# VH-VL binders against Cytochrome c oxidase assembly factor 8 (COA8): the designs that were tried, part 57

Target 1, 167 residues: Cytochrome c oxidase assembly factor 8 (COA8), of Homo sapiens (Human) (q96il0)
Amino acid sequence: APERGAERRDTAPSGVSRFCPPRKSCHDWIGPPDKYSNLRPVHFYIPENESPLEQKLRKLRQETQEWNQQFWANQNLTFSKEKEEFIHSRLKTKGLGLRTESGQKATLNAEEMADFYKEFLSKNFQKHMYYNRDWYKRNFAITFFMGKVALERIWNKLKQKQKKRSN

## First folded at step 9 (VH-VL)

Design k1 (from g26 with heavy chain T57R, light chain W100Y; framework fv_ebronucimab)
Fold by ESMFold2-Fast, scan of step 9:
Structure k1 (fold): chain C 167 residues (1-167), chain A 121 residues (1-121), chain B 111 residues (1-111)
Amino acid sequence: as target 1 above (167 residues)
Amino acid sequence: EVQLVESGGGLVQPGRSLRLSCAASGFTFDDYAMNWVRQAPGKGLEWVSGISWDSGRISYADSVQGRFTISRDNGKNSLYLQMNSLRAEDTALYFCAKAPRFLYGSYFDIWGQGTMVTVSS
Amino acid sequence: QSELTQPRSVSGSPGQSVTISCTGTSSDVGSYNYVSWYQQHPGKAPKLLISEVSKRPSGVPDRFSGSKSGNTASLTISGLQAEDEADYYCSSYTSSSTYYVFGTGTDVTVL
């Protein structure tokens, strides 16, 4: 079949995937959203002549990305679980079953769900404040190291210019 | 194998100061965050303080904030804890512990044997 | 500073399985997969037993396993042996004012 032939050709090609960096990529690339955190990961390009300072910057960015992805993956999981527990608790309080006569999951109206969102945001306010503080500090450190890398590159250019002048 | 060796513990009177040292060997010291963890006799573990690879990030437990100062000397592969205004409740075995990463203590893969600090009159 | 809650003691017979729970908050165990477990024999330094919820360091037997659900992490020791008699501590990275928090500790007794 024609479609089977197309699948075979698509499976066989040695070309690049949209979900993988190009074979000769010289840049960072952004992947598809992570299943759990719903954040897009950055895949870092590692140059052959990476300086120790550039390596520390890259590792700092990688650690920050991992920390950030774990926070949001667990936050999303917690939100989903607490939402379900809230719905079950409110249905029990009303004397209602967890399922309708048709076997579907029983749900709350928008006004009742607004109460959940208010409670969730209020309860997690301090946690999000600490997350934002740590996120700020991590980005400050990254910016500081980006500045150091930029200064290193400027000094390398100045050294090169001095060598050309001495010739 | 990698090692951490603590020193500087001893008997000290309340209100006085003491400085602990931790000597690291077998790994690239300036690539890792370092921590102090203590354990009072017959009690559990308590995280005391942590310092990033470059001393850019430092944190303390509430119980020691303002009294203890963590520092490191990457050229000497050494970690320090300056303890001021010591209290009886600071009596504990003090462990030096290495994190696997630069910025934070996600876990501690290498521990020293500890140095005993006894605060009493 | 907050501590993670563990049972004070757990006991079992050789060859049995025991499980130690470690309950935290949404700011520590609930927010990160940075839960670790440490084994401490009397008079010795703690030894890393499990890192990142379920990862075993080289040299740790398969009979030690870790898991996590919501705000609670668990350590399971299968095929309990006499040498497993020790204190066990969980710990977690935290998003609060400090980096790290330890559990209250659990004494494991092999009957």
Scores: ipSAE 0.383, ipTM 0.733, lowest interface PAE 3.0, mean pLDDT 83

Design k10 (from k1 with heavy chain S106E; framework fv_ebronucimab)
Fold by ESMFold2-Fast, scan of step 9:
Order: C-alpha cells, then sequence, then structure tokens
Structure k10 (fold): chain C 167 residues (1-167), chain A 121 residues (1-121), chain B 111 residues (1-111)
C-alpha cells in the first residue's frame, strides 16, 4: 500500500493529545444538509462552566437557526409545489398529457420555464425583503452578544491572573 | 404558581394617557419574550406589542405605533405598556402574554386575566 | 387588526368532527411552522390549544389536531363535545411589518 508520507510527516513523540470525536465533540460542529431546507445544522457544544450570558447567546443562535431552517424548508416546498402546478397547467393548455409515450414525466423547455421563474421571483420579492430584514436584525443581535461574551471571557481571565498573582 | 397579573386599566378620556402593568411570578421572567394582546368588547384578538427578553427587540401593531411604548423591568419581574393619545377605538381588555422563548413570540403559552381599558368620550 | 382569515362560524353535533380553516400569506403561514390555535370561552382569557401547527400542550385532549398546507392551516375537532363551544383563533409568526398576527376568529357551536 503506497501510503508513504503520512506516518513520517509527524514522527515526533509527545504526550497524549486530546481527542474530541464528532459524536462527542468538545466544540461546535456542522452536520449534513437538512433534507428539506438544504441548510447544514450547527450542533452547539455546551461547556460545563457555561455562564448565563453564554447560555443566552447559545439559545439565541439555536432559536435563529430553527427560524432560518423553517423558512427555507417551507420556501423549497412552495417552490417545488408551484413548479409542478405550473408545468401541469402549461401541459394541459397545450393539450398534452402529464406523461410521454415512454412513461416519463412530461416537461417544459428552458424558455417555457423562464415564465415560471420570473413569476416566482416577482411574487416572492416582498417576502424575501422582509426575511433579509429579520435575518439582519438577528445576526446583529448575535454579533453583539458574541462581543459581550468575548469581553466577559477576557475579564474573567484577567481576574484569574490577578488572584493567581496575589495568592 | 405560574401567573401573569395585569393592572392599571380604567376609564379614561380621549387624548389622555394610561400605564398598564403586568406582574409575573413562578418563572424566570428574563428568559422570555413578553407581549400585549387586546380584545375589544365582542371582537377578536389583536396583537399590540412585543418585547424580547433583554428589550433589544421591540415591535408594535400599526394601529398603536408612535402612541404606545412597551417596556420591562427584569429586576421587578414586570412588563409595562405606556399608552398615550388614547382613542375610543383603544377600548379593550388588555392581556399580558408570555412567549415560550426569549426572542420572538411564536405563540403564547401563559396569559393573564386581562385589565379593562375604557376610553370614553 | 386580524390578518389571517377564518370562517365566522362552524357548527356540529356531539360526536361529529368540525374543521376550521386559517388562511394567511406566504410571509406568515406559508413560510413558518409557527401556527398556533387558541380557545376562548366567554369571560375567560384565551388558552393555548395547539402550537407549531400540530403540537398539543399538556392537558389538551387528542380530539384537537392541527395541520397546514401552503398558506392555509386547519384545526380539526373530532368527537365534538358541548364544552368545545367557544371562540377559536389561529395565529402565526410573520417576518412582515409586524412579527405576530391573529386570525379573525371562529365561533364553534355545538348543537
Amino acid sequence: as target 1 above (167 residues)
Amino acid sequence: EVQLVESGGGLVQPGRSLRLSCAASGFTFDDYAMNWVRQAPGKGLEWVSGISWDSGRISYADSVQGRFTISRDNGKNSLYLQMNSLRAEDTALYFCAKAPRFLYGEYFDIWGQGTMVTVSS
Amino acid sequence: QSELTQPRSVSGSPGQSVTISCTGTSSDVGSYNYVSWYQQHPGKAPKLLISEVSKRPSGVPDRFSGSKSGNTASLTISGLQAEDEADYYCSSYTSSSTYYVFGTGTDVTVL
């Protein structure tokens, strides 16, 4: 087996390194895309010494993720349903059946589908503007609390160093 | 033991002001979004205003925007609604309602008994 | 003001099923699975009956069920009982100009 390089890139012996398996991760990790929303979920690590502020930040991020996944899951469902309805209506208007002579689903060419995409984008413009506004506000809140948590951690480290020195 | 108790309602003349209060007990108040919902006599429910756990996100119904102010005091487990420039159409029973989470009012799991506001000309 | 459309009234006999529709837009019912239903008896505060389209809080009988298709949510009351006579309101989270909206309300009468 030509595996030259892997074992010999890092031959220095050392102490036992820490290992955090994906299923028992000691940090946040990203899962596979959700079937409906096609977004990758974040699974949040909960530290054993989580502060109240850190807990609120984590819950805010979890609540925002759930809201975002709900929106895109329903958007994708609506798109698929309306696309099928559009194709069905256009085929009926042409006097064509839903299936070809070979039993395959009948479809429309790219030029015909352009009408659907144009209509769908126009119809959903206002909804997507409001989604973006809400998304921006949520991200601003998350960023603000991330800053607060970072300052809390810096302050706690400074307090620990002061106590360590004086003790 | 988990309760919301509204107060501050009463009879008031058009153009005047009233401040409603809602006292919360039996749960960690600052972990939840809070809302005001009103119901005119014989009419349906109308969402009035909502406030996140930290007062960082506040929203109002179009009918009260610019006249009403929602606020909270987490140290006192209390929610408030300052109502200015009152109109006859503000006559309603005002409910305090708790959301199950801190940022948004996806639904309301706990409701108060309501406090009646009558704006009489 | 209410934003979601419900029928003014529905009626049924004890033991029958009734269904209440709740029609919104793509920016509320159509975009989120945050549809709730509230039951209100005369002189009482509203009580949460269904949350997140179909979830029942503790103490709510399984006769009450919720569903959603597109921009329309539905509440079905099976095995209708006299105590089910009340006003029912749907509601939804929205990302429009306001973040929450109620339905117009439906009066359920048990004959």
Scores: ipSAE 0.415, ipTM 0.744, lowest interface PAE 2.8, mean pLDDT 84

Design k11 (from k1 with heavy chain Y107W; framework fv_ebronucimab)
Fold by ESMFold2-Fast, scan of step 9:
Structure k11 (fold): chain C 167 residues (1-167), chain A 121 residues (1-121), chain B 111 residues (1-111)
Amino acid sequence: as target 1 above (167 residues)
Amino acid sequence: EVQLVESGGGLVQPGRSLRLSCAASGFTFDDYAMNWVRQAPGKGLEWVSGISWDSGRISYADSVQGRFTISRDNGKNSLYLQMNSLRAEDTALYFCAKAPRFLYGSWFDIWGQGTMVTVSS
Amino acid sequence: QSELTQPRSVSGSPGQSVTISCTGTSSDVGSYNYVSWYQQHPGKAPKLLISEVSKRPSGVPDRFSGSKSGNTASLTISGLQAEDEADYYCSSYTSSSTYYVFGTGTDVTVL
């Protein structure tokens, strides 16, 4: 855009930066919770000048998110299925119907459900242990690459300062 | 131009080993998860194995677990399948397939033409 | 290690519509919108027809449409053409030990 007369650099009142298009974020944004995992997905902002190292970090974070979504979707599905089976079995054993007189689903009291929760957690102990182990491994890898990206950015800024200083 | 080319298939005796290769071209290989899918003559498709973009996540079908090893070399744009302790039931056309995402198990947008593995005495 | 269930064969005349069902469980088709369909002509590699239940890749005619209800996904081929004669496979993401499962396959014949 030509700057004629005494006009200033980029004085548009839009509030949009040169590097961020209108109505688009220059930052990562969070979507609504997934129906099955109940986790909010992160949509990653991709800079125009993303370095190979920055790209590797983003890909690792995206892959970790997909892994996390899959684990919790499966866990929640398994929990829901086994909970319904437990309730149905216990109501049948007591000679009770699956619905109340008002047409609502029949439920068990908190004391009866506590046994189910205890059994579910015990049964899935190894699975949760594997999840925690993998979660820490993934977080370590992400932290390591975050450190590499930070060092790359510092190095590039130092190079930029040296070039400007020598000119 | 986006292409996957399998090689390494052939006739092999039961109990022996064979290594399949898949050469990728026309796309950034290390951006995508890769998979092996097989089809026995006259039968349906069976997913065999998948590997994430960085080799950090690998999975196998129960029928091949412990016998087959999937690997990749991103510097050579190549996917591999090391097949050990081969059985007559492993006789199939083996396809290399690309996922459009980092993690395998989404869908396969690009397929190779396959390489035939025949396990017979 | 289970497969998704499809009919062995379906047939129709040119211009008719045929529908192929793909039945799974709550751990795959019933829980996720990650159903895909593949077309395979004799002697050729499978070709992606539909991803994410109903999304067509570029180059796939709108005669091919996908849908899902409960544990069953469906592929509908409208205005059946001679070139549609092929084997069709559904597939789904699964939350079990395997990330991917294929259907048993359906042979479509155009009479």
Scores: ipSAE 0.016, ipTM 0.586, lowest interface PAE 7.0, mean pLDDT 81

Design k12 (from k1 with heavy chain Y104W; framework fv_ebronucimab)
Fold by ESMFold2-Fast, scan of step 9:
Structure k12 (fold): chain C 167 residues (1-167), chain A 121 residues (1-121), chain B 111 residues (1-111)
Amino acid sequence: as target 1 above (167 residues)
Amino acid sequence: EVQLVESGGGLVQPGRSLRLSCAASGFTFDDYAMNWVRQAPGKGLEWVSGISWDSGRISYADSVQGRFTISRDNGKNSLYLQMNSLRAEDTALYFCAKAPRFLWGSYFDIWGQGTMVTVSS
Amino acid sequence: QSELTQPRSVSGSPGQSVTISCTGTSSDVGSYNYVSWYQQHPGKAPKLLISEVSKRPSGVPDRFSGSKSGNTASLTISGLQAEDEADYYCSSYTSSSTYYVFGTGTDVTVL
């Protein structure tokens, strides 16, 4: 689902978040936050004359984005599920229902939630360490290929200049 | 439609080498991570090695680390497993398995029929 | 060696429901929604039955269902049929160095 409200995602008028990138766009487009990961995806522009090296860089960036979105979608789902289970368990212990008289979700105060947050952070420490390791590896690879693409573009410009000055 | 065909298995003596191949067809090979999974006779499945679409990420099971080398040739739609210093414990049916698009190691949607490797005297 | 624990065997009669458990740790089944199930008939390659805990690929009957609670994932086969007699393996993505782990396997017998 698109984001609600013009000012939440961008500075444009209401409804802009519903639109795709302009037709024949020559630039990458940044979309609204994903419902599950809460990350803003990049929609990559694919040139008709994309070199094999440029394609490799784009695919690597797309793969890194999918990996990152999936990690955070899973993390957010795990957090939400365990938070709800914790709240339900504590409410049952207190003899309280899951909803208030007004139909709102019953909640715990900050002091009661402190135990959950401490447990969740401790439980996920190793998972976050592996995530950070993989994140650095992926960013190193992207930087390396960005450098290769930059050199390719410089070389192509030099060849183009030489061709134009051919007499 | 989508197919994986393994080859290169056979009888080999301990300490020697063998190279397995997997030929892919019916899909864009260079968009997917590929894996090798083995199964010893009468035993369960064991993940052996995985390689990302661009060969940028490679991983091995501890039991084969330093002895086996996974590689791929995207131009030939082929996956390889170079097995060195073979042991009797490496005797198994070796399967080629495809991961979903870019998501390396999450699950395997397509499997080959396997190629048998027997390490004995 | 496999790291996820499954029962060695499960049996049932035609039309009955059977459930196979798959128990891991907080670094695999407990943390990720990347639990998959594979069916293997004698002499055949494994076939994907369930991915991402509960998703069925095209062509897999709806009598196969998956779920997860804590560190344990479950595969339920309802309306058991003769052709369901096979070995079943669970698997999970893991945050460890190997990134992938299989279960010990379960032999389903239809009596």
Scores: ipSAE 0.013, ipTM 0.598, lowest interface PAE 7.5, mean pLDDT 81

Design k13 (from k1 with heavy chain Y104F; framework fv_ebronucimab)
Fold by ESMFold2-Fast, scan of step 9:
Structure k13 (fold): chain C 167 residues (1-167), chain A 121 residues (1-121), chain B 111 residues (1-111)
Amino acid sequence: as target 1 above (167 residues)
Amino acid sequence: EVQLVESGGGLVQPGRSLRLSCAASGFTFDDYAMNWVRQAPGKGLEWVSGISWDSGRISYADSVQGRFTISRDNGKNSLYLQMNSLRAEDTALYFCAKAPRFLFGSYFDIWGQGTMVTVSS
Amino acid sequence: QSELTQPRSVSGSPGQSVTISCTGTSSDVGSYNYVSWYQQHPGKAPKLLISEVSKRPSGVPDRFSGSKSGNTASLTISGLQAEDEADYYCSSYTSSSTYYVFGTGTDVTVL
């Protein structure tokens, strides 16, 4: 079967049971943070009488969540890898091994690590700008559809009051 | 069986118009973004246009912007590409391709067999 | 509109491994794990081979694998077979002027 706005969930080792709300539950559920993105996934409640407009909003929110999860999982993995490569490179330049005499992992001082952070941010500046642009675009779309759903619910409420007054 | 079937291709003179269709079956059509991808004879793949599940988001490659119009009819499980002001450079096999999600941002999991458009005098 | 850069061709003998590179920019391959690979035999439609950098869909042999480092994604075919002779295209989501960008394509020959 084709994938439909699938939710990303934490696959990290954990002793905590995963729980999705039953259909009769009237609220969304927030899961544990994803191991890679460090973001908490939202498991959306689907009401029995979900309108087509409400369904479109839910699917848009699910797709945005997955896009956001993927970006941060990528960013965190890249940061971790490049940080280790930077440390190893600087230790090699100093003629030092990867381990200290006590068998501990060799580290750089805070000033040297500040150089890495500055280089990483500069290298990834455009990537983060594109992410911010897409994030704003996606949230604008979500806000727009939330407004449409709100108007639909107000209209339905008014229709119900009109029917009650007519009887 | 998940299937996409393109139609509407043919031989056309420069400056004229053609409308391509893609019929989808075996999945809930209105849950997914749809795309057109083309391939000129002996050349590589080029993304042409994409449309979200609700037609609320539409985008085009710069090479076709202002000349082509993508649309969909969810009630008929059909995708369309209206091609105006055709150029010799538009000669290609046109594929209908499904995204795995309702917006563009991933990959193409299902492809049609393509319909050939030849623009020649 | 820029394309992702692939080698024009790669070749190998049966049982050998070959690797195809796909180099983009920070607005596509470098920023997102939305890199896919497609196999196209002559006269056929492209077939999804790898999605999301390294994920194989059902029916794709495990001798096909994908990876990514910085702005470059790679497809590796181990245990090369005659049936692998085809054109291979990478693709990535992009935050630039389009939603998708394809690679220039690589012809794989099995000698």
Scores: ipSAE 0.000, ipTM 0.493, lowest interface PAE 15.2, mean pLDDT 80

Design k14 (from k1 with heavy chain P100G; framework fv_ebronucimab)
Fold by ESMFold2-Fast, scan of step 9:
Structure k14 (fold): chain C 167 residues (1-167), chain A 121 residues (1-121), chain B 111 residues (1-111)
Amino acid sequence: as target 1 above (167 residues)
Amino acid sequence: EVQLVESGGGLVQPGRSLRLSCAASGFTFDDYAMNWVRQAPGKGLEWVSGISWDSGRISYADSVQGRFTISRDNGKNSLYLQMNSLRAEDTALYFCAKAGRFLYGSYFDIWGQGTMVTVSS
Amino acid sequence: QSELTQPRSVSGSPGQSVTISCTGTSSDVGSYNYVSWYQQHPGKAPKLLISEVSKRPSGVPDRFSGSKSGNTASLTISGLQAEDEADYYCSSYTSSSTYYVFGTGTDVTVL
């Protein structure tokens, strides 16, 4: 009888899914949540006539996505590892095994996990504060460039209209 | 050719000011974050300050916060470091360093040869 | 300012492998794959040797390799050669009051 084998690990180091948008898509595409960061990656469409300003916006968004994905992938990995270590330590202290009689993974209740969550949040407070500061600065820059690109597109349409009138 | 050339270093007395400049050539200057890194004689590298491609993101090492000001002029392809209230511990070779990533930094791919700042009476 | 911890010195004979560790915190090495390594010969500016944990720039021999586990990054120099004798510094992008932090530096001696 066939049984499930071990799944081969085949994801990018940042955890970004390898799934791609349809080849002939002319718009950005949002992929499934990343395995490590749990964030949805955006796959950016690159127009053939992309302006230098549009390229800067796209690169800024790509770099921000990579930075954001990397931070959360490593944060989630650290959280999971420390949580598992905490649970195993507490179970050992109570004289309990790592698995139940049914073979399922043993867990602690929410009240018992309170100490871990408090410690984890306190330990990571300053790190998350600086992450949020940088996240807001990057989003401000993205919004600013989105505005500049919008103005460029409006101006280009106005120039085309002027060319039509002037002939 | 891609290069960074620092200038403005010299001998200054404690408490005085000095302004360093870094001239960039061979790349699109306003597409990269720029940094100042220093090295005291016989000691290791210390990151001093960084500025994003648009000057919207600026940061300093704790040791220089409030005394040094980083700035850039994208029209002149130049980076600056205004150093005020200089201390003997600021004595170091000051390197200009370009971020390797487009728009935001993560590593330093191009370094200048450095300009020596000596703070002594 | 806090810096990444490296051993003061490592040594080896020609043809051997040496490894330099670079230990940081969850706010730098532990958060990002933005660790770089620099080689500095006496009287020279630092030269980029490895970027983004394990990527080699053009012109860097494949004897140099980088890796990372948790809060510790490592640079391994295989087939050690006389010209590898230099100071080596790690650096990391950081999620703190600063953008970057450098390691304490390691003096590599080829015996």
Scores: ipSAE 0.464, ipTM 0.741, lowest interface PAE 2.5, mean pLDDT 84

Design k15 (from k1 with heavy chain P100S; framework fv_ebronucimab)
Fold by ESMFold2-Fast, scan of step 9:
Structure k15 (fold): chain C 167 residues (1-167), chain A 121 residues (1-121), chain B 111 residues (1-111)
Amino acid sequence: as target 1 above (167 residues)
Amino acid sequence: EVQLVESGGGLVQPGRSLRLSCAASGFTFDDYAMNWVRQAPGKGLEWVSGISWDSGRISYADSVQGRFTISRDNGKNSLYLQMNSLRAEDTALYFCAKASRFLYGSYFDIWGQGTMVTVSS
Amino acid sequence: QSELTQPRSVSGSPGQSVTISCTGTSSDVGSYNYVSWYQQHPGKAPKLLISEVSKRPSGVPDRFSGSKSGNTASLTISGLQAEDEADYYCSSYTSSSTYYVFGTGTDVTVL
């Protein structure tokens, strides 16, 4: 009989989670970290009476999440690939095999890896700067629309109070 | 039924201004980002400018930054491009293009037939 | 670099397969799966052919396919036909100060 440990949750390529939200949920919920991006996705509740403005806010948040998930999934894959290539090249230069006597992956020490990290950070500096700029713009937009939705809800409450008073 | 129609192109002298318009029909205009893409005679496609559904996000190609202004009027289902300080290099067929997504797009699913702008003396 | 690099031309015979590459940077093709392809016949507006690397709009034959590896996206036309003779452009969303960048374009000739 197999002696495997605890159960595991699977995710699809490109960060698509197979974990489902609770049935009949009336609120947003946060899922487990995506395998590739390592970010926790937000699954949005869609109310029966969603206003056009609320729909636009939700769409903006969903689109921002998809953009963010894609960026980090691709960055993490690129980092892992380039790290493995760097380690392989350095081990080959030293005349060493890819595995230790114990069968573990052969690694470089901290001194040797410092060159890789320095090069990777320098190479990707401008890309991450542009990502941060876009991220701030998207978050500003989300905050602005959250304010608009809040004002709409306040206005609707005032309308309900006025309607009750007129009766 | 879904259609984009550009207008406002013509012959204009270097240093002058011209305003292009794009009339949209057959879809909910204020749910999509809109773009201008140009193509010089015998050359390739070049993205010029884009504007989000709410005009909150606007961007320009480096070649037109500071000279062109994109705007939209959601009440009229119309997109505009104000072109100032025109140069011979701005001579091109200007296409209006709809982005695929509600607020931001990743591709252009609907294109107009274009309006020709010729900058010459 | 402010545009995606494509070969100037590719050619093939009817029934053959041709592939067009589209090479960008880590800030566009390398960071997002937001690559699209457009077909333009002489005197006509561009038409969306492929979206989001590999998705076909309704009405586009399955002989058109897209893929991506690292900073390079590719469009493959299988069972090449005379009506495929056109200019093809790739485009990508970018994390720079511009939202989109187009490729240099490829002229496909059916011999």
Scores: ipSAE 0.501, ipTM 0.761, lowest interface PAE 2.2, mean pLDDT 84

Design k16 (from k1 with heavy chain A99G; framework fv_ebronucimab)
Fold by ESMFold2-Fast, scan of step 9:
Structure k16 (fold): chain C 167 residues (1-167), chain A 121 residues (1-121), chain B 111 residues (1-111)
Amino acid sequence: as target 1 above (167 residues)
Amino acid sequence: EVQLVESGGGLVQPGRSLRLSCAASGFTFDDYAMNWVRQAPGKGLEWVSGISWDSGRISYADSVQGRFTISRDNGKNSLYLQMNSLRAEDTALYFCAKGPRFLYGSYFDIWGQGTMVTVSS
Amino acid sequence: QSELTQPRSVSGSPGQSVTISCTGTSSDVGSYNYVSWYQQHPGKAPKLLISEVSKRPSGVPDRFSGSKSGNTASLTISGLQAEDEADYYCSSYTSSSTYYVFGTGTDVTVL
């Protein structure tokens, strides 16, 4: 089962039929942390006259955000599942129940958990290396397109200034 | 046997409300994301709403945002869709569909037979 | 929400191969390997045919295959049979503001 406890739980707000997030606000905004990824999503403002280059940058940023959200949501769920399976297996081996007499969840000490953490990190080493590589590539691309958009905006302002001067 | 059974559909007037239910059996309901997908008569499939295993993550199609509310009761192995401010365009067969455990948005492996919702005067 | 683009109809004769395209954007098909295909016979619920671009569920014949290149996913049906006459829908994972988007659907006719 997936681990609960430490995760923040966001329930549907009362009056949900009247709730409308500022998805069409004039600026980007940051939402609350996602339950599974623990990352805060960014909702991007779309200008009325968005250029093809601006659209490409926005889509790249949205794709990178969703890729990142998906990676960490999957990683966190996998970690929680394997942690619970490990604890269950170790308790079974010791002949202990999954719950204490008080009804609380039975746990393993730090020394026992060290085996799990070591195995989990080793098992996922290549996955994390590929994540870091792709993260750098995506951020480089975003930075590059941000530069292109900035130059486009400067050029457009210069053109507008020249037209104003000639009139 | 793994199955999903929808209920609660019917004829309803515009502006009114209706609540759909989906009863799940044959699998550990609280381990999976659940979804509602609709199909207007003679038209294609449209994803309506999805909910994570613990109700912590919920999302809606733009067409129903603010009007529909998805919820689940893991103790009863049931999924719900509260539909408010119904419009003629909401007329469709509503399917309950089971999503994946860890990455929602990947696929729907089990579908119910659907419940028909008709919104007309 | 944007739909994935599919041809309205595709036709073939028994024993031939047909291919259905599913074109999205870099925000769905182009970025994620989470493309699925569904077969729907008239009056029936959709049935999962392919998941994760090319994975067949147990019980789906190997003559059904999936692939993806860039923003376009494809479903290929080889050795076309009369029972394959149905509507086919693709689907993809999208941004966190929506989970899923379906294709416009393709009607496959067996001549």
Scores: ipSAE 0.000, ipTM 0.466, lowest interface PAE 13.4, mean pLDDT 79

